# Ledger of designs, part 6: VHH binders against Putative NADH dehydrogenase/NAD(P)H nitroreductase

Target 1, 191 residues: Putative NADH dehydrogenase/NAD(P)H nitroreductase, of Methanothermobacter thermautotrophicus (o26223)
Amino acid sequence: MKLLWTSQHIKVTVHIDGKVSKMDVLEAIKTRRSIRKYQDREVPEELIDKILDAAMCGPSAVDERPWHFIVVRNREMLEKIPEVHPYGAMVKDAPVAIIVCCDSSLEKIPGFWVQDCSIASQNILLAAHSLGLGAVWTGVYPLEDRVEGIRRLFSIPEHVIPFSVIPLGYPAENPGTRDLFDPDRIHLEKW

## First folded at step 1 (VHH)

Design e5 (framework vhh_gefurulimab)
Fold by ESMFold2-Fast, scan of step 1:
Structure e5 (fold): chain B 191 residues (1-191), chain A 123 residues (1-123)
Amino acid sequence: as target 1 above (191 residues)
Amino acid sequence: EVQLVESGGGLVKPGGSLRLSCAASGFTFSSYAAAWFRQAPGKEREFVSAISRGGSTTYADSVKGRFTISRDNAKNSLYLQMNSLRAEDTAVYYCAAKSSYYRLGTSEDYDYWGQGTLVTVSS
């Protein structure tokens, strides 16, 4: 049985200033920030593999798992993304980007692919952070001009929908953490 | 023992077609990305095409629209359908596999290699 290999080799480790540390799940969730400035350092392929494995481990409506991923390292292609995505300027400065896509032919329940791809996108962000990388989710769907721009640029078939573009790299900024807990948004038993 | 064995090479006239096959054994082929590389006499090895574990394909600009890469995990096989062949396609074609999804066009990163199969395009 070989399909358990990837899961058994997954570990939660964070590279901080050249040191490897273990980050628990709650710490990763609370300290993850959108990172838009990257060091001029290549991201090892093994880390991209770990991130993509994590992306595919999210819950999916009726287990449809409609996600596909495009990994972009080609500098010329990364430089073209801002031309079709107005808020993707930082992508040209990233060493790598992941495009999260949905294959609509794999959809079992209409409309739930949006939640599925959102879960995959968030798992990419959390996994990247846990591995010492920084990333940011730049939205593609549901903006038709961005969807079609990305589709044309990467030769994506008509039945496949580009959902998000996530540039990532070693962080060159530290925006600090946020205290976002608001008890006034919690209602006990009724509104 | 890990093996990749290419077949299907031969002599073809310009404009002709060939289908290359690569048989994998000794490892879980379905868990690996796979690629075709080629090396012409007196030149460095160059990337031709790659296919990820999930079936996503990448092509060198010189072969886009003419070559099609595919895989059959049930048969542990990789294929390259070559159409509209040109004299400049003459080379030894190599099958390769790697555990990583990333940098499929970088030959130095591949874990396993076949011995190669010769394709000659000539009248």
Scores: ipSAE 0.000, ipTM 0.134, lowest interface PAE 14.9, mean pLDDT 85

Design e6 (framework vhh_gefurulimab)
Fold by ESMFold2-Fast, scan of step 1:
Formats: sequence, structure tokens, C-alpha cells
Structure e6 (fold): chain B 191 residues (1-191), chain A 124 residues (1-124)
Amino acid sequence: as target 1 above (191 residues)
Amino acid sequence: EVQLVESGGGLVKPGGSLRLSCAASGLTFSSYAAAWFRQAPGKEREFVSAIYSGGSTTYADSVKGRFTISRDNAKNSLYLQMNSLRAEDTAVYYCAADTRYSGYWTDERSYDYWGQGTLVTVSS
């Protein structure tokens, strides 16, 4: 059958040409940059699922894992984020954003949820970069006006704290790599 | 199976511009890090520029602001736009790709596939 033959050809091409780029851990860490310009191109659900899986694999204090995530693809909702987040203007131009939240009812050790959600946020940035996407962390907590604005906009309950808004998409800018290693910040055995 | 073929080299006067191309077969550039290296006669091979799998770029200090690396995924080609050329840019330019995700993109040992090179001569 010619139809099966054509379908098989398309599948072989996808295995080669549609392959998502993979980086080793050090490459991902060293080459990740904040990306604020995105192509007009949809991000597949499969990539979002992989990113969120990576986010949930971060360490957390006493394994409390207090994170919850809101995935925003709705253009009208993305366009409203800059109204409550003055440095989030790029979010309206992104095809998708992830809001990292803390469910305070899951917190076992006071204050460590900030570190837990920071780890989850960084894992989102690294995972996105490793998959050929660009992203940027826009801060919400601890700025109370932003926390309350995001909470109202996305109907977030009072016991849940929005921590960060991370727009992501295929990058439309290439800011280059930075060498940030500074040996003066390393102290051996004592200060 | 994997082949990288450079083109676009030639003779150019100081201050001139030249665009190098690298065409890949058996490998898709959008999946891997790729780079340009150069070697002048009697000198070691030196890093020029790299583009990573995620699209980020890096440049050697000697070419930063003058050279631009880019990739065309539809044409499966890597480019090096060279502006404000100087006599010290004279070298054989090599295209390289890393299918191993080595992470040290300024080091030639990170690249497992190489082209044959294209000569660039900058002279009056």
C-alpha cells in the first residue's frame, strides 16, 4: 500500500528532522539565557509535560513538594498579566506561560517553600532550554502587589501563593553565552 | 554517513566582508551544537564561534562584534557572516558539529564531526 509507504517515510523523517535538541547538564546550565522574544509558533503539550515533570523532580525541604503549576495558553489571559506585573510585558507575546505556586497547606518547615519554588522555577528554565525553548523567570513573590494581582487574575485561593510567572516559547533572540566564573568568590576551607 | 561541507571562502581585502556556509547531510543542525574553528599556517586550531542546540551563541574575543554565526534549519546549513575582516583572520575555516552533547563548546575535542575546511585570505 502506497499510503502506508508514505506514512512510514513521514515517520522516519520526524525521527531525524523533528528530533528535539538535547544538552548535557553543564551545557544547559552554562548556555541558558533569559529569553524575552518568542517566535509565533505553538509549543507542543508534550514539551510542557516534560518541563513540568522536571520541575517536580527538584529537591524540597523534608520532601514537602509544595508546588502547584498553572499553565496559561489563553491569549486574553496572557495579555492581562502585564496589568498586574509591570516587568512582565513579554508574557503577552509568549505562546504559553507557567505560574509556579506554593500550596501553604503542604508546607512542613516554615519559609523553605521559597527555596522549593525557586528550585522548581530554575528546573523549568533549564528543562525548557534543553528542549530548544527559551524562557524567563519574572518575579512575583515577595512583591505583595504582584502576588495579589496574579492571585485575583487566576482565581488562586488564599492558602496558595503565586511565586513566579515563566513565559516560554521558541526563541526569537540569541543573546549569546556568558562566562561568569569568578575565583575571588571561592574561599578554601575558611572565609 | 555524516558529511559537513564548507563553502564561501576566498580572497578579500581588509575591511571587507565574506559569508561562509556549511551544508550538512546525515545530521540535522537544529538538534546539535555546531561551531566554526580556524587554523592559520603553523598555528594551532582556534575557536571562532558556536551555536548551541537551544539557539544560544558564543564568540571568541578576537571576532566578537565582527562575526555572526547563524543556522537555517529549513536548509540544514550553518553560516558565519564575517565583517570588518583583518589580515589576522586569514586561515582555513572549519565547520564542526557535536552529536554527543559534550558541553564544552569552545574546545575542539567536544566536536565529533568536521568539514574539510575552506580557505579565507585577507590581504591587500
Scores: ipSAE 0.000, ipTM 0.095, lowest interface PAE 17.7, mean pLDDT 83

Design e7 (framework vhh_gefurulimab)
Fold by ESMFold2-Fast, scan of step 1:
Structure e7 (fold): chain B 191 residues (1-191), chain A 123 residues (1-123)
Amino acid sequence: as target 1 above (191 residues)
Amino acid sequence: EVQLVESGGGLVKPGGSLRLSCAASGFTFSEYAAAWFRQAPGKEREFVSAISSGGSTTYADSVKGRFTISRDNAKNSLYLQMNSLRAEDTAVYYCAVDYEGSYWSTPEDYDYWGQGTLVTVSS
């Protein structure tokens, strides 16, 4: 612990050795894993707000920002997702899920909303990980049955397309990190 | 070379049990999601059960409560314990793996497939 004086003579107190509780961006990218098992523990609204803020900060084609988000905390609704998304069984055990959607009325350049919503989905995964949460991207678009099932379940209008369902919570598993670097996929100057 | 080899299929009476195995080789099995699919005569290939790299499981409604998927990463193996078998479970059962450990996949998105093992439920 140390005391510091600013140029305005404001006294502040600083711990001499602070606990590093935040990961940097490269660490977050390299250590993020899909998490499908969650603790029976609620996720504070403040953390969801931070995750959604991060989701909206992604680059977007011609700055169209077509994303909308549905935050699902209702137990009965979470339990119904596996009925329309057969690979989404883990969602029923999550305390919360975020559904990433595209509002097609906001699209300025055809087709780029898929890239925009992919970027938003990845930002959700990275932000969750950086905040000590676990999450997994379960695919909805372009699988027609999943798109229509999720649309019907959450009363999503016809001009809005559900893109992904991302359950999240405090992790109840620790799969460790993977070494995925493959130099055979890197070509210098030309193919 | 990546290989998936299924075993454990056979003829069983209704109400009986079988345990299917899938032996994986040529890759780091623990980093892959794995699934069982089946194809009955004259029908499309359908999803049965999946297990993520982290151990989370999901089941088709038709098998829920009767089948149990599990994995043994030390033995590079995937299993399907099938209990209370019905005539409708008669099919060729396939092992499949997906590198990312993700449930996004339709059958066509799985990276590698086994050759299949026949399960016949008949009196």
Scores: ipSAE 0.000, ipTM 0.245, lowest interface PAE 12.2, mean pLDDT 83

Design e8 (framework vhh_gefurulimab)
Fold by ESMFold2-Fast, scan of step 1:
Structure e8 (fold): chain B 191 residues (1-191), chain A 123 residues (1-123)
Amino acid sequence: as target 1 above (191 residues)
Amino acid sequence: EVQLVESGGGLVKPGGSLRLSCAASGRTFSSYAAAWFRQAPGKEREFVSAINSGGSTTYADSVKGRFTISRDNAKNSLYLQMNSLRAEDTAVYYCAAQPYYDSGWSRTEYDYWGQGTLVTVSS
């Protein structure tokens, strides 16, 4: 028989720990967009717990898992973030933000904590999206003024490095479809 | 985790009014989107009305202008004021809530459900 199938977004409903997930992993990856506008609506602790659980499930170099997370809901503190992070203006409008940090005392291989914290940050974005939230990664490391500003604002110890600030909330914008596949970036067997 | 309990159902004559209540317990309900669904005998469960945490409301065409959804976050409660009731409004009414999506219209978007309260419109 002939095989004829059309590529389309397939929505799969999966019951996970009593909760319903509306998208599979590939759909989440392909449809996740940076969201910078949020509804004036609280994000339940339950969803933050699930997002942080997902963040900690990422791979790390030699299983060093150097990440720590600060959950910020205090409006006064959220409003101070743009003062030390110029491209984080949207953070003050978010109901909550997660600061991803590296505890250097947990580092087993020098320098790999950057990849570890990048993986944790991406997992936060994907998990948030899969749960119906919007989020955006705002960079802190390696910009030393931002690192020092965030450290002082949140009383972060000298051996801990703030890596990213991720505001999140229920989205108040809906960006369109992306078409990013570029076959010219794929090389078979050799350049 | 949220538990939902409906109340206020009963027998009412055509043209009458009835107010349904839904009490939420567990985690803070105020951040959840909430909705009313109904299931008539022999039919599938259908959407009636929804309200998000900010108070924005949506109604099914069949009830628009007759029903009013509201919430009281201080009391962790959701309400449905039903006016000008018709025989076709006879159904078990369900309270539903979810933290995942804003203004969910599909029943598959709601993961927390009450046990239902029966509304019978007859003479």
Scores: ipSAE 0.000, ipTM 0.181, lowest interface PAE 16.6, mean pLDDT 82

Design e9 (framework vhh_gefurulimab)
Fold by ESMFold2-Fast, scan of step 1:
Structure e9 (fold): chain B 191 residues (1-191), chain A 127 residues (1-127)
Amino acid sequence: as target 1 above (191 residues)
Amino acid sequence: EVQLVESGGGLVKPGGSLRLSCAASGFTFSTYAAAWFRQAPGKEREFVSAITSGGDTTYADSVKGRFTISRDNAKNSLYLQMNSLRAEDTAVYYCAAGLEYSYGDWTKSPLSQYDYWGQGTLVTVSS
């Protein structure tokens, strides 16, 4: 028997003439955790730009790329998010949050924007983690009260749908590793 | 656009003290780790001390107990208090700032990369 999937070989690339290191893709995926506690430190604009660049590199159905992003740094606005999002309490303590939105006018195939915005959201989480930040995906769509609450707070037009709110910052917690590999969920050739 | 400007260097006798300052502008200093490096005549540039955005400090063994690094984020400034100076501390002292990275363990905030550098200030310890 051969183990098709391994969870133990993580490779980190180190820059030869400096103290720079980069996570490889598998390390980033396997070690990323939802982070809900943040240090009282601002996140540089340059890091946000890198994260958003990565977010826009996701695959999109028929290349529709319907995503738009709102970057929120204003403390008063961050403090209002928990009042319309029950599981968004941590957002008020984050130095910045990204709201992932779908512009429905860019949609070419009905319904696939949800997958497109999910891909963008995950790329934000992975990019943040690779840059030494912590982040968490807080769901907005498809919960109508949250969608309308976020729309109202950020003056989002009716043809644009808020999908997720992702607070991020330097992590103030380390939840540790999870072992999630389950071979019983893998079926060869058929169910 | 981005600038780090050092000041406070000068001539001191062994056992003396100096306080170096570094003024940052053109970027959000408070979110950056900051450090002091030095380069002695005929030597390579070496690490002296670093401070994270949150105030955690690290020192080279050669300066531990004698030098103190500090920052004032409201003034966008970095400082190095140098006490009990020795002839071997003679060098050009450079201010540096860089993004702070940590991927998984927040208690380990590596100061691994310095993006911005000052032009340096000369410290001469003469006997």
Scores: ipSAE 0.000, ipTM 0.109, lowest interface PAE 19.2, mean pLDDT 81

Design f1 (framework vhh_8pnl_2)
Fold by ESMFold2-Fast, scan of step 1:
Structure f1 (fold): chain B 191 residues (1-191), chain A 123 residues (1-123)
Amino acid sequence: as target 1 above (191 residues)
Amino acid sequence: QGQLVESGGGLVQPGGSLRLSCADAGSIFSSYAMAWYRQAPGKERELVARITSGGSTNYADFVKGRFTISRDNAKSTLYLQMNSLKPEDTAMYYCAADYGSWEYDSPTSFDYWGQGTRVTVSA
């Protein structure tokens, strides 16, 4: 056995292992944290595709699925986001951001697009976490100035509403896990 | 960034009233949600009331029916009208500007805090 052959065999095992999620659904939900610090490392398009596929698998009211997504990798565009979202400073440091939008022409039941886009946004956060990435939901809707700022910056049509901006990347921080279970918020049979 | 200035605190008897004010010299006041928090000696800071840029309000259960939060966007001022004050309301009261959406999962949830104004309710 040659050292090079042994190294190559180990690399094949690592590659197989690296393709499998090591996190179950409950673990992903319970350990997901907002991540605002990112490594200076590109996120592969394959991972973005997996995240967007997961986003579109969420339930939607009357199956309207009104969500559209803008994937932003252009550094100059990412650097302009804090100008229209003053507290989105972390976005300029992220390698990529996803803008979740509602196409109002696809809406079948008034008002439920907010829930639909919230579901898509949460699925992006969970999928990113399960794939070893970190992300944070920065809110756009219902803040009118942010909605119009993002619309103008990304040439979004009037019938489309920007809902959230989600920067993501490989995490450069580990805030640790939260214990949030509160039995006082659970009521049996009645309030 | 220290632009929020609280005023209106003081000493009152149980059952009395106070009106707190929070002034922001910034021109962007109307774009942000605002909140009042309080911290009693030896206790953690807790939310008292919140008001959105559009005027929707939210209150902690322990102040419902007694306190009213309001805002005057033209004057860039936030108010807290406190009625039927109790000794348990004794605390330092803080004004906060809530830019909300960028601080998901943050325990602070606010970019700017004022210096606080002291409210003492005692006989």
Scores: ipSAE 0.006, ipTM 0.225, lowest interface PAE 9.3, mean pLDDT 81

Design f10 (framework vhh_8pnl_2)
Fold by ESMFold2-Fast, scan of step 1:
Structure f10 (fold): chain B 191 residues (1-191), chain A 123 residues (1-123)
Amino acid sequence: as target 1 above (191 residues)
Amino acid sequence: QGQLVESGGGLVQPGGSLRLSCADAGLTFSSYAMAWYRQAPGKERELVARITSGGSTNYADFVKGRFTISRDNAKSTLYLQMNSLKPEDTAMYYCAAVYLEGSDTWRYTFDYWGQGTRVTVSA
């Protein structure tokens, strides 16, 4: 599958419980949770567009920006992901998934593409959350069986490395939020 | 604050079957990944089977094709159907639960553990 996007400046309003919801950056970071249960609701293309724009805005080593994305909406294809990804069962129930890939031909500095694709993946999770959606990062790289399984399933070229599979949709669960601040992990001036 | 309680263990002849249950009343059950572990005397605790909140399953090679893990979210219960039991399956069986916040984990640190239920496979 290949997605064609045109650059359009479209205003999209996010509603939660009939009201316009605003979430600042710190709130989004602190309240984002992995969501694996989704409503049987389609995600508008405009929201996917915003999420992918956010994914591509992350910092990248030597600005190599090696990421490519596959947007999967086809139910038959989503149902095949658990066959090659042991922890991807929730993907079959998601309305859409994004596969984050690295095009190694775009790599300018060896090895940093892992960090680049991690940043893109996290931006997808945060953007989805800020737009009222839920998502979860299911890892592909560096597990060889998953990398090759996803590659075969989506006809990904050998020079492209599938990094993560991120199903997303309107959340059907609420695990709450966590307070993870640990001052013992902060060292002043020296270890 | 979740409470896991295993049941269904007992004595069975080689080649027999047992169905283990793990009941929970304190968790948002459907949101948790669940696993069955076992521990024989003098051995370390080992993974038998796991099931994610989405229903994806994984099995240890030594039980593959003989055991089936499943869950009933409406009843907040985890199951392990054990068929073709062998003397080597004799152990205390434990259920465990974790909320998977990490992006991907083929390794589990479990938040909740049950008390265990004993399975003895003997003539």
Scores: ipSAE 0.000, ipTM 0.219, lowest interface PAE 12.5, mean pLDDT 84

Design f2 (framework vhh_8pnl_2)
Fold by ESMFold2-Fast, scan of step 1:
Structure f2 (fold): chain B 191 residues (1-191), chain A 123 residues (1-123)
Amino acid sequence: as target 1 above (191 residues)
Amino acid sequence: QGQLVESGGGLVQPGGSLRLSCADAGFTFSSYAMAWYRQAPGKERELVARIYSGGSTNYADFVKGRFTISRDNAKSTLYLQMNSLKPEDTAMYYCATEYYSGSDWLEPQYDYWGQGTRVTVSA
């Protein structure tokens, strides 16, 4: 089935082979882990559409929403990413990756696009997790060699800046939940 | 929550003039920057003119010297005086309020778009 769009509503038909549980926001945030091992299993387009919808719902400076997304499913292209991204070896084993980009022509306030694209990237990670998928954020910006390498691979125009590469798929690992709460980092009333 | 109502559009000959009005019904007009945008059929909306709460203005290069934006905070009304109209000015004209929270990274709470008013410039 295909994704159906209206001016204000998205209707998605999903075929899920496995159990998907509803989790609240705090559970999703606390249990999300970086996943770098994926099952050899296709991710339906309907789930990618849901993830990209969530990515675009993030706040942005002056509502500039400068993000664009490249969805990569082509195996040959996924296999070339580690050649320009030294920590992206897992991308070649993922069924799909999303490249988060900033279109600088949409920028209303200089420099805040970095935070905007960070928010979009985190929403991708949380949405993937909530849908039973695993993902990991591999950094591109501000490392110029990675920025230019990814730009060349995907024919990205010079006014568009690749920010992150996020491979995702059904997880083939379960690293468990981390307990990261550190009360020494909380200061009441003053430093 | 506020409703913006545009008016004043119509059919004019090249070189003619129109004054557009945007009436704000239901929220605090004077605290927001106000803007006029336009959209020709099949094209994206583009900024025409902007006026800040303090009275400073910005204009798109294609209307500088021909259009004047103004506001009357007591009447909660925004105006666009359009002179020396050209066929290229043919579009649906929209007004918007711009209110951005700078500290909490939320979407603008007030960025209301009305129904628009049509301007047609033709002989």
Scores: ipSAE 0.000, ipTM 0.081, lowest interface PAE 17.8, mean pLDDT 81

Design f3 (framework vhh_8pnl_2)
Fold by ESMFold2-Fast, scan of step 1:
Structure f3 (fold): chain B 191 residues (1-191), chain A 123 residues (1-123)
Amino acid sequence: as target 1 above (191 residues)
Amino acid sequence: QGQLVESGGGLVQPGGSLRLSCADAGFTFSDYAMAWYRQAPGKERELVARITSGGSTNYADFVKGRFTISRDNAKSTLYLQMNSLKPEDTAMYYCARSDYEYGWSTPGSYDYWGQGTRVTVSA
């Protein structure tokens, strides 16, 4: 047990069962929402580092870990993303964006990099949420025009495939949470 | 519950064939995906082929058209038919079973690993 607080009249003791996260994992998963409106406030480098650490902790097919990340903070570059991504208008208003890429030279089993990069993208969204930030996944792959547009804009080599653009920042909206549990999609023993 | 035991390895000339077998003494064989991995001297273990409980297969590019993975659920046995063998195929070959969806697992996340069987293609 750890003594967390004491005074002359009050003693508070908590049973510590290990490292405690500020947000429970299930709560983070269930309360994460796509955030497209951001405060005019910088995101510290330390938080981006933590988010990218979490992104790289996802499972990948045969442990191929094909992901690379581009961190974009330059306002002029962020403003150009909507020109090559029609549904990325919110990116120009974000303080930072992460581009998730696949380095095809790291691929050990063909085709699974899409799933690997999806896991990395979702981990970015969950990690951002757990740190008090908001983010949204904007799709790049498999839309060839978006893939080539992003490749050209960020000088991405031919063997690397841009997968998603994830703007993030401190949220300026609160859409609330949704109850999406549908028992009709669960089948026991057989269909 | 269960133990994976590989067999069928040996020395062959380039262009030769070998059939590897993996026997699973456990009753979980038919429920899960199975895979063959290999490890060449000085290299990490790499996926060769996988097969789902339903029989769907996936192969590494370097063995496509030459190797065939198959399973016999009634005999709790996994097979790897290796044809047109090359010196580059020289490795220790391992059988593995995953408790998770195979495509998302690292090699280290497999519940069961076999002891391995050695394949040497003379060069």
Scores: ipSAE 0.000, ipTM 0.087, lowest interface PAE 17.5, mean pLDDT 81

Design f4 (framework vhh_8pnl_2)
Fold by ESMFold2-Fast, scan of step 1:
Structure f4 (fold): chain B 191 residues (1-191), chain A 123 residues (1-123)
Amino acid sequence: as target 1 above (191 residues)
Amino acid sequence: QGQLVESGGGLVQPGGSLRLSCADAGSIFSINAMAWYRQAPGKERELVARISSGGSTNYADFVKGRFTISRDNAKSTLYLQMNSLKPEDTAMYYCAAEGPYSYWDTSGEHDYWGQGTRVTVSA
């Protein structure tokens, strides 16, 4: 049974930049930033459960839902991720990381698992942000050395493909929002 | 964690040379992209040179041919060799470990900054 990893101690209070807050979907999308600096503070199991629930709610090609997730809280394991992932340096400082994986035995349509796992990864980032946490997507697939390094480190079976490593925690940096709207990328009726 | 500590700055005459060093106390150095930035009085902080974990380099146009960035992963140290120095190179020079990049979120944020080392080019 994997429901509770801690007995009775977790109650959720959501903090966004040190404040309890609520944001709608558009605000969450527009204000989410990659966060690579984390407070020395544990993330409650209840928040991880909410994030993983959100990850599994994404659309999936032919409803194959091929995603599996590894939740890593062990400090020694977190410190080993940068050894096999050149862009995973911040994972050493994170209280927890989620590894998004594809179980190839669940594939119903070739190649769409990449989109499925991308959707799950983005939902993790948005859910974390909405709950007052910061996170960043670090790429694993399709880089063969990273895929095999992560597979070996976490004893991942050959039919399962590690897709992304997402460290998360309470943010220790506050990057401003970006104005990314570019009307030149919008074409009416035709190119 | 690691703290970045710059050294090697100082006063030099136009046409002179300086070698800046940046030491990282952590073992994280070898996997990070590293960069030198500078900030002159009244200006924004700007990129001078960058080196990837694999050794690929890029330079700002204003230092090409004059500055060389290099790294020693065994010593966790970043270097900037500065030749043919000009008064316009006068600035505080900062070492930065570049934040890991997601292929999908290319913000280029830095995980670690040093305190800086001052370079003054004057007769």
Scores: ipSAE 0.000, ipTM 0.145, lowest interface PAE 12.6, mean pLDDT 81

Design f5 (framework vhh_8pnl_2)
Fold by ESMFold2-Fast, scan of step 1:
Structure f5 (fold): chain B 191 residues (1-191), chain A 123 residues (1-123)
Amino acid sequence: as target 1 above (191 residues)
Amino acid sequence: QGQLVESGGGLVQPGGSLRLSCADAGFTVSSNYMAWYRQAPGKERELVARITSGGDTNYADFVKGRFTISRDNAKSTLYLQMNSLKPEDTAMYYCAKLTYGDYSSWEGTFDYWGQGTRVTVSA
């Protein structure tokens, strides 16, 4: 006698250290780690396109979708990011970075663009992980010096707000998994 | 883009029926969350019924079992079938495209509002 449990989940094929693996959505979410060390390998444009497609599929307040993205591959520009972002040292060693921006002219509900750009940033991290890449979210907004530093470096207009800088590449480190489940943070029916 | 145009309103006695129509110059009705709202004199607009892009429907408690929202994608037209009408249903009825986004919200922002169609339920 055996019990058959069939759970419905989406499987994706990813390349990690040259090996093909399959990862469902929950596995991808639970095993994603911030990666700050990258192999000296180009990331194909096709993978960046898939990541940005996934980023734009995130939910947004009243479907305002205020995000714009700058894809940075120029080595000189990547090397300048640490000058205006004190925790962005790893960006200079990444083959590519994505800057997530808010176009404030697209905002329909005041203030929710922060949540919108957070969702887009997380989708970039998850999509990168699912495709065998590593990435890390380096915070820009709401730190005024970083916002203006990034704006100046990339000629970003005044009505556009840089939100995050996400370097990515093939991972050159493999951090262990974490068990973060805390049942004390779950309240049934009432606080 | 597109403009919503409501029709089908009129005077009806209590217990009567009306079918409201909402037409779009584009394909807004076929692919989006659509809703019927009403506004009685001196009151704010209130949600009556909604239909999702996939065809799922939901109704306000005060019309549940009496009103039916539907659409004809070939005609790009939204309908509200109103049965067992009550004097309390007297209002201007508006068609709206709802922009709920993916955030859980009580009410979305409207990209399109029609001019409305008047429903009067009286003896």
Scores: ipSAE 0.000, ipTM 0.099, lowest interface PAE 15.6, mean pLDDT 81

